VHH binders against FYVE, RhoGEF and PH domain-containing protein tag-77 (tag-77). Designs and how they scored, part 26

Target 1, 198 residues: FYVE, RhoGEF and PH domain-containing protein tag-77 (tag-77), of Caenorhabditis elegans (x5lx76r375to572)
Amino acid sequence: KLHYAAVEFLKVQNNYVQYLKEMAVLYPEYMERFGKRVGRDLLASHNGHENVVLQIKKIMVQILPIHEMLLKEIDKVCSNWDSRYPNMSKTIGTFADFLKCCQPFLDNKADFLNKLLQLRNEDKEFDEATYMFETEVFKRGKKGAVIQQLDQVHQNFMRYKLLMLRYSEYLIDDCDEKEKAQEAIQKLENVTQAVNQK
Below, E stands for the ipSAE of ESMFold2; O stands for the ipSAE of ESMFold2 at other seeds; V2 stands for 0.75 times the mean of E and O plus 0.25 times the DockQ between their complexes.

## First folded at step 20 (VHH; framework vhh_surovatamig_d1)

Design z06 (from y03 with Y32H I105V; at its last look DockQ between E and O 0.82; V2 from the best seeds 0.64)
Fold by ESMFold2 at other seeds, look of step 20:
Structure z06 (fold): chain B 198 residues (1-198), chain A 123 residues (1-123)
Amino acid sequence: as target 1 above (198 residues)
Amino acid sequence: EVQLVESGGGLVQPGGSLRLSCAASGFTFRDHSMSWVRQAPGKGLEWVATIYTLGSYTEYVDSVKGRFTISRDNAKKSLYLQMNSLRAEDTAVYYCARSTYSEDVGDTEFDYRGQGTLVTVSS
């Protein structure tokens, strides 16, 4: 049904905003609190570089406000939904080009993975704190390991394209909203290809 | 430690009203969707209502639409359920739950719930 397809954007975006907050806010805060209890700065520089958790935080803090704005707009569309006047496509199309804000994360994802694995191998207290975060925050929130969550940024693009395709299938042919849906799908495809090129 | 504490249950006659409250602690309340679920005597758990993080989009099971209103106060870290026009079939233990959308299953799941508050609708 068209309403269910529209509401799935809200549910998926709510999940993604939660992910961004977990990585940008909760994980660094957990590491700081755990570190204070064990008398260590778990976020100290590593191998002459800023700690990888803080590097990830800096990028996620740049991404988060854009996605919070998108969440607000999707929530408005869903809260005022009338299936006779569907209007999700403009919201998704407007934000599609801004989704490139994730590029710095994607450019560095392999490096972040390697640095996380190395730090967990070399620093037992960092490793224990990360394990406890996964157990207390992710597993009770039904999330996987921190490493598995690094892929969420890229997966988000594919989600929106697939959601738009499903939403478009329920629209009446030859109408303004279906035309805007195809435009939004094309924008999402172009963003996905541009991200993969770099 | 996530804690959810329900209150406001009691005995009420058919057609009456009750307001349930849930106090949340141990997590960032404003960042989570919240739900009410209930369990009637001898029955399984039934989803009642969900409110999303911004407090505007809400969903209800069909049997309570128009009678129940879910709301939240993010500053007080509190979830509410206003129950009007109560019926005997609304008799249940009501639980406050933290909810998340499972993209794999395509449905809402509950990762924490409170101890519940009993609502009895009887003459």
Scores: ipSAE 0.602, ipTM 0.832, lowest interface PAE 1.7, mean pLDDT 86
Fold by ESMFold2, look of step 20:
Structure z06 (fold): chain B 198 residues (1-198), chain A 123 residues (1-123)
Amino acid sequence: as target 1 above (198 residues)
Amino acid sequence: EVQLVESGGGLVQPGGSLRLSCAASGFTFRDHSMSWVRQAPGKGLEWVATIYTLGSYTEYVDSVKGRFTISRDNAKKSLYLQMNSLRAEDTAVYYCARSTYSEDVGDTEFDYRGQGTLVTVSS
């Protein structure tokens, strides 16, 4: 059903904005609170470099506003939905070009993984705090470990393409919205190819 | 820790109205979709309504459309359910729930809920 496919964009985008906030805001804040309880700055520089949690935060705060704008626009489409005049494709197509904002994160993902693993192995209190964050905020088994969640940025591109393909399947042939859906799908494919070329 | 506390249940006549409230704490309320679910005596849980983070898009089970209104106040960290034109089949324990969309299942799941508040519709 076309309306259900459109609403799935809202549900998926809401999940992703929540993920960005968890990594950009909740994780650093949790590490600060835990550090105060144990008398340590868990976000202090490590091996002469800025703490990896703060490096991830810096990039996530650049990505977050773009996705909050997209969430707002998707919410407007769903809230004013009329199946006789479907209109999700323009919203997705307009934002597709801006989704490359994640490139700095993807360029550094392997480095972030290595730094997180090193810090957890070398700093027992950092490791304990991260484990407690994973169990209390991510709910072990719901969102998984912090390290595995770094994959969400790339998975998000694939989600938009899949959602557009499903939405397009419910549109009638030879209508303006189907043509716009095909254009949005092509934009998403182009962005995905550009992002994967490292 | 996540805490959800419902209130506003009670005994009401058919055709009457009630307003349920839910006070949330222990998480950033504005960042989560919220739902009401209910359980009639001897039955399973039934989803009633969901409101998304911006407070504008809402969804309802067909049996309550036009009679129930879900709303939220992010500043007060509160969720509400205005129930009008109540019927005997609305009798249930009503739970405030924090909801998340499971992309793997393709359905909404509830990761926390409160203790519930009883709504009884009888004459």
Scores: ipSAE 0.627, ipTM 0.841, lowest interface PAE 1.5, mean pLDDT 87
ESMFold2 (binder alone), look of step 20: mean pLDDT 80; pTM 0.798
ESMFold2, look of step 21: ipSAE 0.575; ipTM 0.821
ESMFold2 (binder alone), look of step 21: mean pLDDT 79; pTM 0.795
ESMFold2 at other seeds, look of step 21: ipSAE 0.589; ipTM 0.832

## First folded at step 21 (VHH; framework vhh_surovatamig_d1)

Design aa1 (from z06 with S102D D104E; at its last look DockQ between E and O 0.91; V2 from the best seeds 0.70)
Fold by ESMFold2 at other seeds, look of step 23:
Structure aa1 (fold): chain B 198 residues (1-198), chain A 123 residues (1-123)
Amino acid sequence: as target 1 above (198 residues)
Amino acid sequence: EVQLVESGGGLVQPGGSLRLSCAASGFTFRDHSMSWVRQAPGKGLEWVATIYTLGSYTEYVDSVKGRFTISRDNAKKSLYLQMNSLRAEDTAVYYCARSTYDEEVGDTEFDYRGQGTLVTVSS
């Protein structure tokens, strides 16, 4: 059903914006509150470098507004939806190149992961605070949820391509919207291949 | 820490109206999709409506479409359900729920639910 495929863009983008806010806002705030309670600055410099949580925050703060704008545009398409005049492809195609704005994060993802794991291993209060954040915010009773969030940036490109492919399958052949859908799919394929090389 | 508190239920005649409210606390309300679900006597939970984070896009189960309106006030951390043209089959306990989309299963999950408010539609 074409309407359901269009609405899934909204649901997926809503999830992604929430994940970005969790890493950019909620996690640093939680670490500050926990640190206050235990009399420690859990976001202090580590090994002569800015704390990895703050490094991730700086990049995510740049990514988040772009994705909030995309969410707003997808929401408008869904809220004004008319299956006689489907129009999601332009929105996705226009933002495809902006979606690679996360490239600085991907270039540094391995370093961020290593620093985060090292800090959790070396600072037991940091590790406990991270575990409690995962439990209280993610509803995850198991380890590794913050690490999984680092992977969400990469997975997001694959989701957009998958959603466009499914949306395109419900479009009438040889129409303007299907041509725009194919153009958006090609843009997403190019971005996905570049990301997979990292 | 997450709390959802429903109110506004009661006894109403067929064709009448009620407005349900839900006060949310313990989480960043504006960042979450919210839903109403209901449970009729002796039945399982039924999804009724969902409103997304911006407050503009909404979805409804077919049986209530055109009669019920879900809305939210992100500043007041409140969710609402305006129920018009009520019918006997709308009799249920109505729950405010925080909802997330599970992309792996392709369905909405409800990770927190309030205590519920009873709506009885009877002559």
Scores: ipSAE 0.633, ipTM 0.845, lowest interface PAE 1.4, mean pLDDT 86
Fold by ESMFold2, look of step 26:
Order: structure tokens, then C-alpha cells, then sequence
Structure aa1 (fold): chain B 198 residues (1-198), chain A 123 residues (1-123)
């Protein structure tokens, strides 16, 4: 069980890195490709401001490298795994404070949601292109709608804490790794409080 | 659009070796976990092995552990399965599959699969 709990970190982190690339790279590219087919720039400025898809992209490309580094470190832990010497907690604890890199996205999430809804309501071709992206990328992967996916950044914090709790459950009491797991859980709780989540 | 094309199957004697290849196109190969699955005559699909995006962490079904090696080349967009010490029980159609972890269910899904390549282990 302990090895399965450790490997779930890798699986979840792979998913999150894929999500960041979908929002930062695939969605803007899809909108460009669809726009060329219909003779429109679907990423043009809207209401005097940069298109919301590009605003989201700019923030996601800042978050992505940190999570790629975490993925690499989690992969190393799993690839060198020895159940006699479990060691996931140090990696998670070391990266916990860097997870605050999502704060600019969370500060703007409500605004991004409103701008996406407004643009989809006002621009039929933008709306259709987004629907087709969801169908071909998100729904085939069972990831839901773009609007719902704005919550992934917040949900990711909760997932790391849940994974640490599950991992810690399989550790024997009064061992060094369990102490480090509790320290990592505390760091994750502190980051969650700083992000101002209820 | 997404295409996975397996090759390298054939007839081999027990104890022999075979290397399967899978050419991927229509998606960003390096961003996806990849798996081999197989279907023996008269049986359902059996997961064989998975390799994650960085190419270092791998998982295998117990029956092939120590005999099969999964690998990938992200630059060539290719997945491989080196099969050693083959047994009659390894006879199956082998499929290259793109893997997705479903966090809600807590299990791996295969969202795309190739046409397969037949491996026959017989004298």
C-alpha cells in the first residue's frame, strides 16, 4: 500500500502538468486554428483589454516550470523507490512553499470566469470554438468544461494534502518519515490558509 | 487524428525475444503516459506495462516482470516493448495505448489504442 500511495503523487502530478499545458498551450492554439478556418481572430483584444485566453496563458506559463520541477523530483522518488526507506515527504515538504506561485491566478479567477462567460455570450464563433475544444480535448479526457477547469488550480492544493494524509496513513508510527510527513502536511495547510481558501 | 501504429510482432520460439515498436502521431507524445496492453485468444484485455512521461518510472504486470522492458523515445515519438524469455502464455495481440489517470475513480484509463500487432510464441 505505501508504494501505491507514493506512486499516486506521480500520477496526480502528471495530470496537473498536462492541465497546465492544455490551458497554456493547447487552448490558445486551438482557438487560433479554429479562427483561421472561420476567418476570425478569436484571440483579439476584447473591450480594450488582452483576450482572457491569453491572460490565462501568461499566468499558466509562469506556474508550469515549478510544477515540471516537482514532477521530475516525484518521478525520481518513485523510480528509486525502496519501501524500507520511504522518502516522499521531503520532496513534497520542500516544494510546498513554491506552490504559492498560483496566487496571481487565484486572485484573478473570478475576473477570468466573468470575462470567459461574457466573451462566449457575445461571440458565437468564440463560443463554438471553445465548445469544440472541450469536446475534443477535455470531454474525451473526461475533464469537463473550460469554465469548470479554472478550479483545477485550487483543487490541486487540496489534492496534495489528501495524498500526504493517505501516504502517512501507511507509515508505521514513530518513524522519521512519518514525522516528515506531518511536517509536509502542516506546510500544505499553511499554504492553503495563505491562499485564503475556505 | 491521434494515431498509434504498432509493429514488430511475429512468430518466435519459447525462450526467444522480440521487440515491439509503436509510432505515435496527432498529439504531443512527450506529455502523455503510455502503456502496452494485450489480448490473448479468447480472453479480455490485460494491462502489461506503463511508462510515465519522463521515461524513467515504469510499472509491469507481475507475469512479465523481469522479462519485459517498456521504454520510450520522446524525440522519435515512439514507444517500445522488449520482450525476453517469451512463453506460450505471452501469445496475444499487443496494443500500444495512451494512458490517462482518472483521479475520480483512482484508476488508469486508455483513451486511444492502436490496431495491434500479433505475437505468437510457438515451436
Amino acid sequence: as target 1 above (198 residues)
Amino acid sequence: EVQLVESGGGLVQPGGSLRLSCAASGFTFRDHSMSWVRQAPGKGLEWVATIYTLGSYTEYVDSVKGRFTISRDNAKKSLYLQMNSLRAEDTAVYYCARSTYDEEVGDTEFDYRGQGTLVTVSS
Scores: ipSAE 0.652, ipTM 0.850, lowest interface PAE 1.4, mean pLDDT 87
ESMFold2, look of step 21: ipSAE 0.605; ipTM 0.832
ESMFold2 (binder alone), look of step 21: mean pLDDT 80; pTM 0.803
ESMFold2 at other seeds, look of step 21: ipSAE 0.626; ipTM 0.842
ESMFold2, fold request of step 22: ipSAE 0.595, 0.600, 0.617; ipTM 0.837, 0.837, 0.841
ESMFold2 (binder alone), fold request of step 22: mean pLDDT 80, 80, 80; pTM 0.805, 0.801, 0.801
ESMFold2 at other seeds, fold request of step 22: ipSAE 0.510, 0.548, 0.552; ipTM 0.790, 0.816, 0.819
ESMFold2, look of step 23: ipSAE 0.610; ipTM 0.835
ESMFold2 (binder alone), look of step 23: mean pLDDT 80; pTM 0.802
ESMFold2 (binder alone), look of step 26: mean pLDDT 80; pTM 0.801
ESMFold2 at other seeds, look of step 26: ipSAE 0.613; ipTM 0.834

Design aa2 (from z04 with I105V; at its last look DockQ between E and O 0.78; V2 from the best seeds 0.64)
Fold by ESMFold2, look of step 21:
Structure aa2 (fold): chain B 198 residues (1-198), chain A 123 residues (1-123)
Amino acid sequence: as target 1 above (198 residues)
Amino acid sequence: EVQLVESGGGLVQPGGSLRLSCAASGFTFRDYSMSWVRQAPGKGLEWVATIYTLGSYTEYVDSVKGRFTISRDNAKKSLYLQMNSLRAEDTAVYYCARSTYDEEVGDTEFDYRGQGTLVTVSS
């Protein structure tokens, strides 16, 4: 059903905005609260560098407003939905141009992973706090460990492409919306190719 | 610690109305989709309704469409279910739940649930 395919954009975007907030806000706040309880600053500089949790936060805070606006636009489309006049493609196509804002995170993902692993090995309270965050905030299944969630930024592009393909599959042939869907799909493919380049 | 506290259940006649409330604490309420689920005597859990973070898009199980209205007040960190035209088959314990979407399965999951409030629709 075309409406269900459109609504899946809303569900996926809600998940992604929540992910960004979890990494940008909840994780640093949890580490501060846990640290205060055990008398440690778990977000202090490590090996002469800013703590990796704060480095991740800085990038996610740059990405988050764009995705909050996209969520708002998707919600409007779903809330005013009329299957006789489907209209998701313009919204996705407009935001596809801005989705590469995650490139600084992708450029640093391996470094973030290494820094997280090193800090967890070297700081027992940091390791315990991260484990407790994973247990209390990330549920097993979709969320998993913090290091697994570093992939979500990249996987977000693939999800939009797949959602657009599914949505386009249900559109009537030779209509304006299907042409716009193909344009949005092409934009998403171009962004995906650009971010997959080494 | 996530806390969800339901209220507003009770005994009501068929055709009557009740309004359920859920007070949320321990998390940023406005950032999460919220749902009502119910468990009738001798049955499993049934999803009733979901409201998304912005408070505008809502979904309902077919059996309650047109009778129940889910709403939220993000400033008060509260979730509501207005239940009108109640029927005997609506008798259940109603739970407030924090919702997540499992993209791999394509289904809604509930990661936190309150203790529930009993709704009895009986002559």
Scores: ipSAE 0.606, ipTM 0.829, lowest interface PAE 1.6, mean pLDDT 86
Fold by ESMFold2 at other seeds, look of step 21:
Structure aa2 (fold): chain B 198 residues (1-198), chain A 123 residues (1-123)
Amino acid sequence: as target 1 above (198 residues)
Amino acid sequence: EVQLVESGGGLVQPGGSLRLSCAASGFTFRDYSMSWVRQAPGKGLEWVATIYTLGSYTEYVDSVKGRFTISRDNAKKSLYLQMNSLRAEDTAVYYCARSTYDEEVGDTEFDYRGQGTLVTVSS
């Protein structure tokens, strides 16, 4: 069971990196291409402000490289895995403090949600393009709509903590890896508290 | 439009080898985990192997471990399955699939699949 708990980090991180790319890269690109086909700039300013898709992109392109790096490190741990010498905790613990890089997104999440809903209600071509993007991209699993995807940034913290708790449950007591797992869990709790303190 | 096109199937004797190929188009191949699945006559789909985006971590169903090797070439947008020491029970239509992890279910899902290539292992 310990190996499968470790591998779940890889699977979950792969999903999250894909989510970040979908929102930061694929969605803006899709809206640009669709807009050109219908003779509209779907990413133009709205109500005197930068388009919400571009605002989300700006923040997520800062988050994405950190998570790509974490994915690479998790992949390395899984690819060299030996259950006699488990070693995921250092990787998670090292990256835990950097995960608060999502704070600017979380500070603006409600505003992004409102602006996205407003733009979809007010711009028929934007709404259609978003629906078509959801149809083509979100056939991957049961992911739902773009507006639901704004929750993924927040849920990411809870997922890492849950994965570390499950992984730690399979470790033997009184070993270095168990101590490092507890340290990583504490770091994840600290990041969660820092993110939630309002 | 996502397209996955398998090739390399055929008739082979037990103990023989085949290499399956899959050409991918219509998506950024390097960003997706890829799998081989198979369907034996009268049976449902069986997962065979998965390779993750970096090409280093791989998983196999127990029945093929040590005999099959999944690999990918991200530059050529191609997925491969080297099948050695083939057995009669490996007879199936083999499909290239784009795979995702469904965190809700805790299992791998396949959102796109090719048309398949037939592998027959028979004396």
Scores: ipSAE 0.568, ipTM 0.813, lowest interface PAE 1.9, mean pLDDT 86
ESMFold2 (binder alone), look of step 21: mean pLDDT 81; pTM 0.810

Design aa3 (from aa1 with Y57W; at its last look DockQ between E and O 0.62; V2 from the best seeds 0.00; counts 0 for: pae E 2.3 > 2)
Fold by ESMFold2, look of step 21:
Structure aa3 (fold): chain B 198 residues (1-198), chain A 123 residues (1-123)
Amino acid sequence: as target 1 above (198 residues)
Amino acid sequence: EVQLVESGGGLVQPGGSLRLSCAASGFTFRDHSMSWVRQAPGKGLEWVATIYTLGSWTEYVDSVKGRFTISRDNAKKSLYLQMNSLRAEDTAVYYCARSTYDEEVGDTEFDYRGQGTLVTVSS
């Protein structure tokens, strides 16, 4: 069971990296291509502000490399796994310190949602292009709109906390790996506290 | 459109080997987990193997573990299945599938698959 719990980190991180690429790279690229086809700049400034798709992209491209590196490290742990010497806790604990890179997105999620909804209501071509992107062209494998996927940053953080708790449950008490697991869990809890209180 | 085209199927004797290939297009291949699934005559679809985006982590159904090897070449946008020590029960149409992990169910989902390649294991 311990190896299965460790592998769950790989599966979850693989999903999250795909989400980041969809929002940071694929969505803006799709909007540009669709816009060229219909003679519109769908990523133009809106109401005197940078287009919300570009605002989201800017944040996601900053966090994507960190999460790609985490995926590589988790993959190494799983591929070299020996249940006699479990070693996921250090990897997660180290990257928990860097999960604050998600703070700008979390601070602005409601604003991104509102701006995205406003654009879809006001711009028919933007709405059509977004609909086609989210339902017919690019998928994560879960049902959901781009709007619903804005929650993935927060949900992924909560998911890592749950995964660490479950992984820790399969470790024997008073061992080095369990101690490191508790440290990682505490770091994940502290990130939650900082987000809620700014 | 997403396109997955399988090849390499055929008739082989028990104990023999085959190598299946899948050519992918219409999506960024390196960013997606990929799977092989199969359908034996008169049976439903059975998951066979999955390879994750980095190509290092792989998973197999118990019945093929140790006999089949999934691999990928991201530069060629290709997925492979090396099938060794083939048995009669491996007879099926084999499909290349683009896959994602459903975290809520704890299982792998397939959003696109090809038309398949037939593998027949018979004396």
Scores: ipSAE 0.484, ipTM 0.780, lowest interface PAE 2.3, mean pLDDT 84
Fold by ESMFold2 at other seeds, look of step 21:
Structure aa3 (fold): chain B 198 residues (1-198), chain A 123 residues (1-123)
Amino acid sequence: as target 1 above (198 residues)
Amino acid sequence: EVQLVESGGGLVQPGGSLRLSCAASGFTFRDHSMSWVRQAPGKGLEWVATIYTLGSWTEYVDSVKGRFTISRDNAKKSLYLQMNSLRAEDTAVYYCARSTYDEEVGDTEFDYRGQGTLVTVSS
């Protein structure tokens, strides 16, 4: 069971990296393609500001390499796994420290979400293009709305806390790995508290 | 358009080996986990193996573990299945599939599948 709990980190992180690529690359490209088809630049500046889709792209481009690095480290842990010497906690704890440094990147998330909603209300073609992207890229379009997916950045830390709690439940009490798991959980709780207040 | 094209099937004797290939196009291959599934005559689809995006983590159905090796080459957009120590029970059409982990169900889902390549293991 402990190995399966560790592998869950790999599967979840793989999904999250795919999500970041969808938002950083696929969404802007889709909006460009749709815009060309209907004769409009859907990514043009709006009210003197850079288009919100491009602002979202900038956020995702800043955090994507961090999560690609985490995926590589989780993959290494899983691929070299020895259940006698479990070792996922250090990897998660190290990245929890680093992910706290991403707080300035996320400070503007609520503003970007509001701008996205406003642009969808004000621009019919932008709204249609976003809806079509959600339908074609997210298999369950109404569950995977773009605005809900931006919440994934905040929810990622909660997800890792839950995975660490589950992993820790399979560890033997009074061992080094269990202590490191609790340290990682505490780091994730501290980050989750700060993020949830935003 | 997503395309998955399998090749490398054929007739072999029990104990023999085959290597299946799958050429992928129409999507960013390196960003997706990939699987092999098979369908024996008169049976439903059976998951065989999955390989994740970095190519290091792999999973196998118990009946093939130790005999089959899944691998990928992201630069060539290709998926492979090396099948050793083949048994008559391995006779099936083998399909290359693009796969996704469903976190809520805790299981692998397949959203695209090729047309398959036939493997026959017979004396």
Scores: ipSAE 0.505, ipTM 0.778, lowest interface PAE 1.9, mean pLDDT 84
ESMFold2 (binder alone), look of step 21: mean pLDDT 80; pTM 0.799

Design aa4 (from aa1 with T28I; at its last look DockQ between E and O 0.80; V2 from the best seeds 0.64)
Fold by ESMFold2 at other seeds, look of step 21:
Structure aa4 (fold): chain B 198 residues (1-198), chain A 123 residues (1-123)
Amino acid sequence: as target 1 above (198 residues)
Amino acid sequence: EVQLVESGGGLVQPGGSLRLSCAASGFIFRDHSMSWVRQAPGKGLEWVATIYTLGSYTEYVDSVKGRFTISRDNAKKSLYLQMNSLRAEDTAVYYCARSTYDEEVGDTEFDYRGQGTLVTVSS
């Protein structure tokens, strides 16, 4: 049913906003609390640079409000849904214009990964605190190392494209919503191709 | 630690109404989708309803649509279930649950539940 395809945007966006909050807010705060208990500043500068957790936080905090706005708009579409007048495509198409806000994270992802791996190898208390954060705060218990979760930003581009393709499959040919869906898919395809080539 | 404490269960006659409450603590309540699940005597767990973080979009199992209303108050960190037109088959222990959508499976998971509150619908 077309309605269930539209609702999947809400479920996926809710997950992504939660991921951004976990990485931007909860992880740094957990590391501060753990550090106080063990008498260490786990977020201190490393190798002459700001701690990588704080570098990630600064970028994620800029991305988060845009995605909270998208969540609000998707929620409105789902809450007021009328299958006679489907209207998700404009919301997603408009948002695709803002997806470039993630580019600074993607440009630095490999560096963030290397810095996190190095810090976990070199600082046993940082490593244990990260492991405990993964176990105690993630929604499903262990969902792997937080390092593997850095890929969520990249996967988000792919996810919206796939969701739009599935949504479009349930629309009647030759309607305005199908045309808007195709426009949104093209925008997402262009962003996805640019990201994959980097 | 995450805690979910249900209340408001009791004995009601068929056709009656009951309002369940759930007090949440140990996590940022407004950041999580919340659900009610129930377990009838001798049966497995059944999902009843979910409310998303903004408090506006809701989903229900077909058997309760039009009779039950899920709601939340993020300031009070509380989840509610208004149950109207109750039937004998609604008899169950009702659990407040924190819910997460698993994108790989395409289904909702419940990572924390309370101890439950008993609802009995009987003459």
Scores: ipSAE 0.601, ipTM 0.835, lowest interface PAE 1.6, mean pLDDT 86
Fold by ESMFold2, look of step 21:
Structure aa4 (fold): chain B 198 residues (1-198), chain A 123 residues (1-123)
Amino acid sequence: as target 1 above (198 residues)
Amino acid sequence: EVQLVESGGGLVQPGGSLRLSCAASGFIFRDHSMSWVRQAPGKGLEWVATIYTLGSYTEYVDSVKGRFTISRDNAKKSLYLQMNSLRAEDTAVYYCARSTYDEEVGDTEFDYRGQGTLVTVSS
């Protein structure tokens, strides 16, 4: 059970890194290709401001390397796993500290959401291209996948807290790893409380 | 358009080896977990192995552990399955699949699959 709980961190982090790449790379590239096909620059400046898709890309490009590094560390833990010496908690605890330091980068989420919705309402070709991206490229049965990517920081914290709780339940009582797991859980709780209180 | 093309199947005697290949196109290969699945004659689809995006962590169904090795080359956009010590029960059509972990169900989904390559293990 403990090994399966540890591996779930890898599976969840793979999902999250893929979502970040979809917003930082795939979405802008799709909009460029669609635009060339219809003779439009769908990423052109809007009302004197940089296109919202490019603004979102800039933030995701800053976050992505951090999460790629976490993915590498989780992968190493899973690939070298020995249930006699479980060691996931330090990796997750360190990540939680770093994500708290990165919180200011995401404070503009509501503004980006509003700008994206406004552009979709005002530019029918932009709206169609975004819809086609969500339905053809994402293939997840969910409408508004672009909007859901903007929510991922909060959802990621909540998911890792739940994963740490499950992992901790399988640890032997009164061991160093269980204490580190509780510390990581507390860090993740503090981050989610700070985000919810803003 | 996502495309997965398997190759390397054939007829082999028990105890023999084959290496399956899968060429991927139409998506960023390095960003996706990849799996092999197989379908024996008259049976349903069975998961065989999964490899994650970095190429180091792998998972296998118990019946092939120690005999099969999944690998990937992200630069060549290719997935491989080295099959050693083949047995009659390994006879199946083998499919290359793109895989996604569904966090709500706690299980892996396969959203794209190739046409498959037939592996026959027979005396």
Scores: ipSAE 0.579, ipTM 0.822, lowest interface PAE 1.7, mean pLDDT 85
ESMFold2 (binder alone), look of step 21: mean pLDDT 80; pTM 0.806

